VH-VL binders against q9zvf3. Designs and how they scored, part 5

Target 1, 151 residues: q9zvf3
Amino acid sequence: MATSGTYVTEVPLKGSAEKHYKRWRSENHLFPDAIGHHIQGVTIHDGEWDSHGAIKIWNYTCDGKPEVFKERREIDDENMAVTFRGLEGHVMEQLKVYDVIFQFIQKSPDDIICKITMIWEKQNDDMPEPSNYMKFVKSLAADMDDHVLKA

## First folded at step 4 (VH-VL; framework fv_remtolumab_arm2)

Design n35
Fold by ESMFold2-Fast, scan of step 4:
Structure n35 (fold): chain C 151 residues (1-151), chain A 120 residues (1-120), chain B 107 residues (1-107)
Amino acid sequence: as target 1 above (151 residues)
Amino acid sequence: EVQLVQSGAEVKKPGSSVKVSCKASGGTFSSYAIGWVRQAPGQGLEWMGGIIPIFGTADYAQKFQGRVTITADESTTTAYMELSGLTSDDTAVYYCARESPYWRYGMDVWGQGTTVTVSS
Amino acid sequence: EIVLTQSPDFQSVTPKEKVTITCRASQSIGSSLHWYQQKPDQPPKLLIKYASQSFSGVPSRFSGSGSGTDFTLTINGLEAEDAGTYYCHQSSSLPYTFGPGTKVDIK
């Protein structure tokens, strides 16, 4: 079984790549109100909501189970991408590397793609691959679509 | 129904340390934050720090950095707050409280409080 | 760290009167502001969460409003049981902070 890997998926979304990117880059404080069935809370541990290198703590429900996750983010405005580098939490009990990149790409005036790349490495060979987490982050992008369109 | 039960009152000498416990029962322990808040006689509330047990690391208010240690034992569902280098200014009631993400981190459940008196 | 200030420090109120308490943050905290009531020799009790949402079991005379930096707790028709100290608390960023408190006495 593979001990490390990279998952890639593309989520079709509506509207503006700029508005979706802004939500993920600078407006994480809106996530509990927008997709509260997935994300129950988010708190700044270090930095600001829109700063490169900010550290945030997330409370969320994945597969019916409440979890917490601490991450450091990296902003890439040129590529309209934001990276979440895992530091601590339930995910990090399984993985020693968990980096998720969300990139927003305009395809037409009314259609965009959110390209999600997950780079992972297991803590040990007995741990499962993080396909459930890939499904989870994919659903976050998809469910955020309606809320961003209303903004 | 979640309850937090704290250890009993302590009388300590200046320069000593005190360790207060907070036992949680009912509900989820591992992923909810447990914060520590103190209140000096006739004064307001002061956040000292908190821990999310699954992280294993605690966060502290700058005023207490270096003097306070907050820990959690998931097997006994108990959080601890240890304060060292005690002075008379540390005489206060010390509370533990749960921060719930369902309440957007409002502190919805509080312990009964532990009175710590520092006197010679 | 985010500093919270409350006004007034103290208010003595006639029964059934309207009470308004304000909390101001040194920087924007969105709606991550919570209100607590504390009675003598008791721990604080959560009253209003997330600026304007009533916590379960809290009487309807209590309401919260505001966002960003300016927040208000209102008691429409003070009852004798409402005497106590009221605190605001922000959970937007670490370290979490409390306001200095507003004491409400009944005449």
Scores: ipSAE 0.192, ipTM 0.729, lowest interface PAE 5.1, mean pLDDT 89

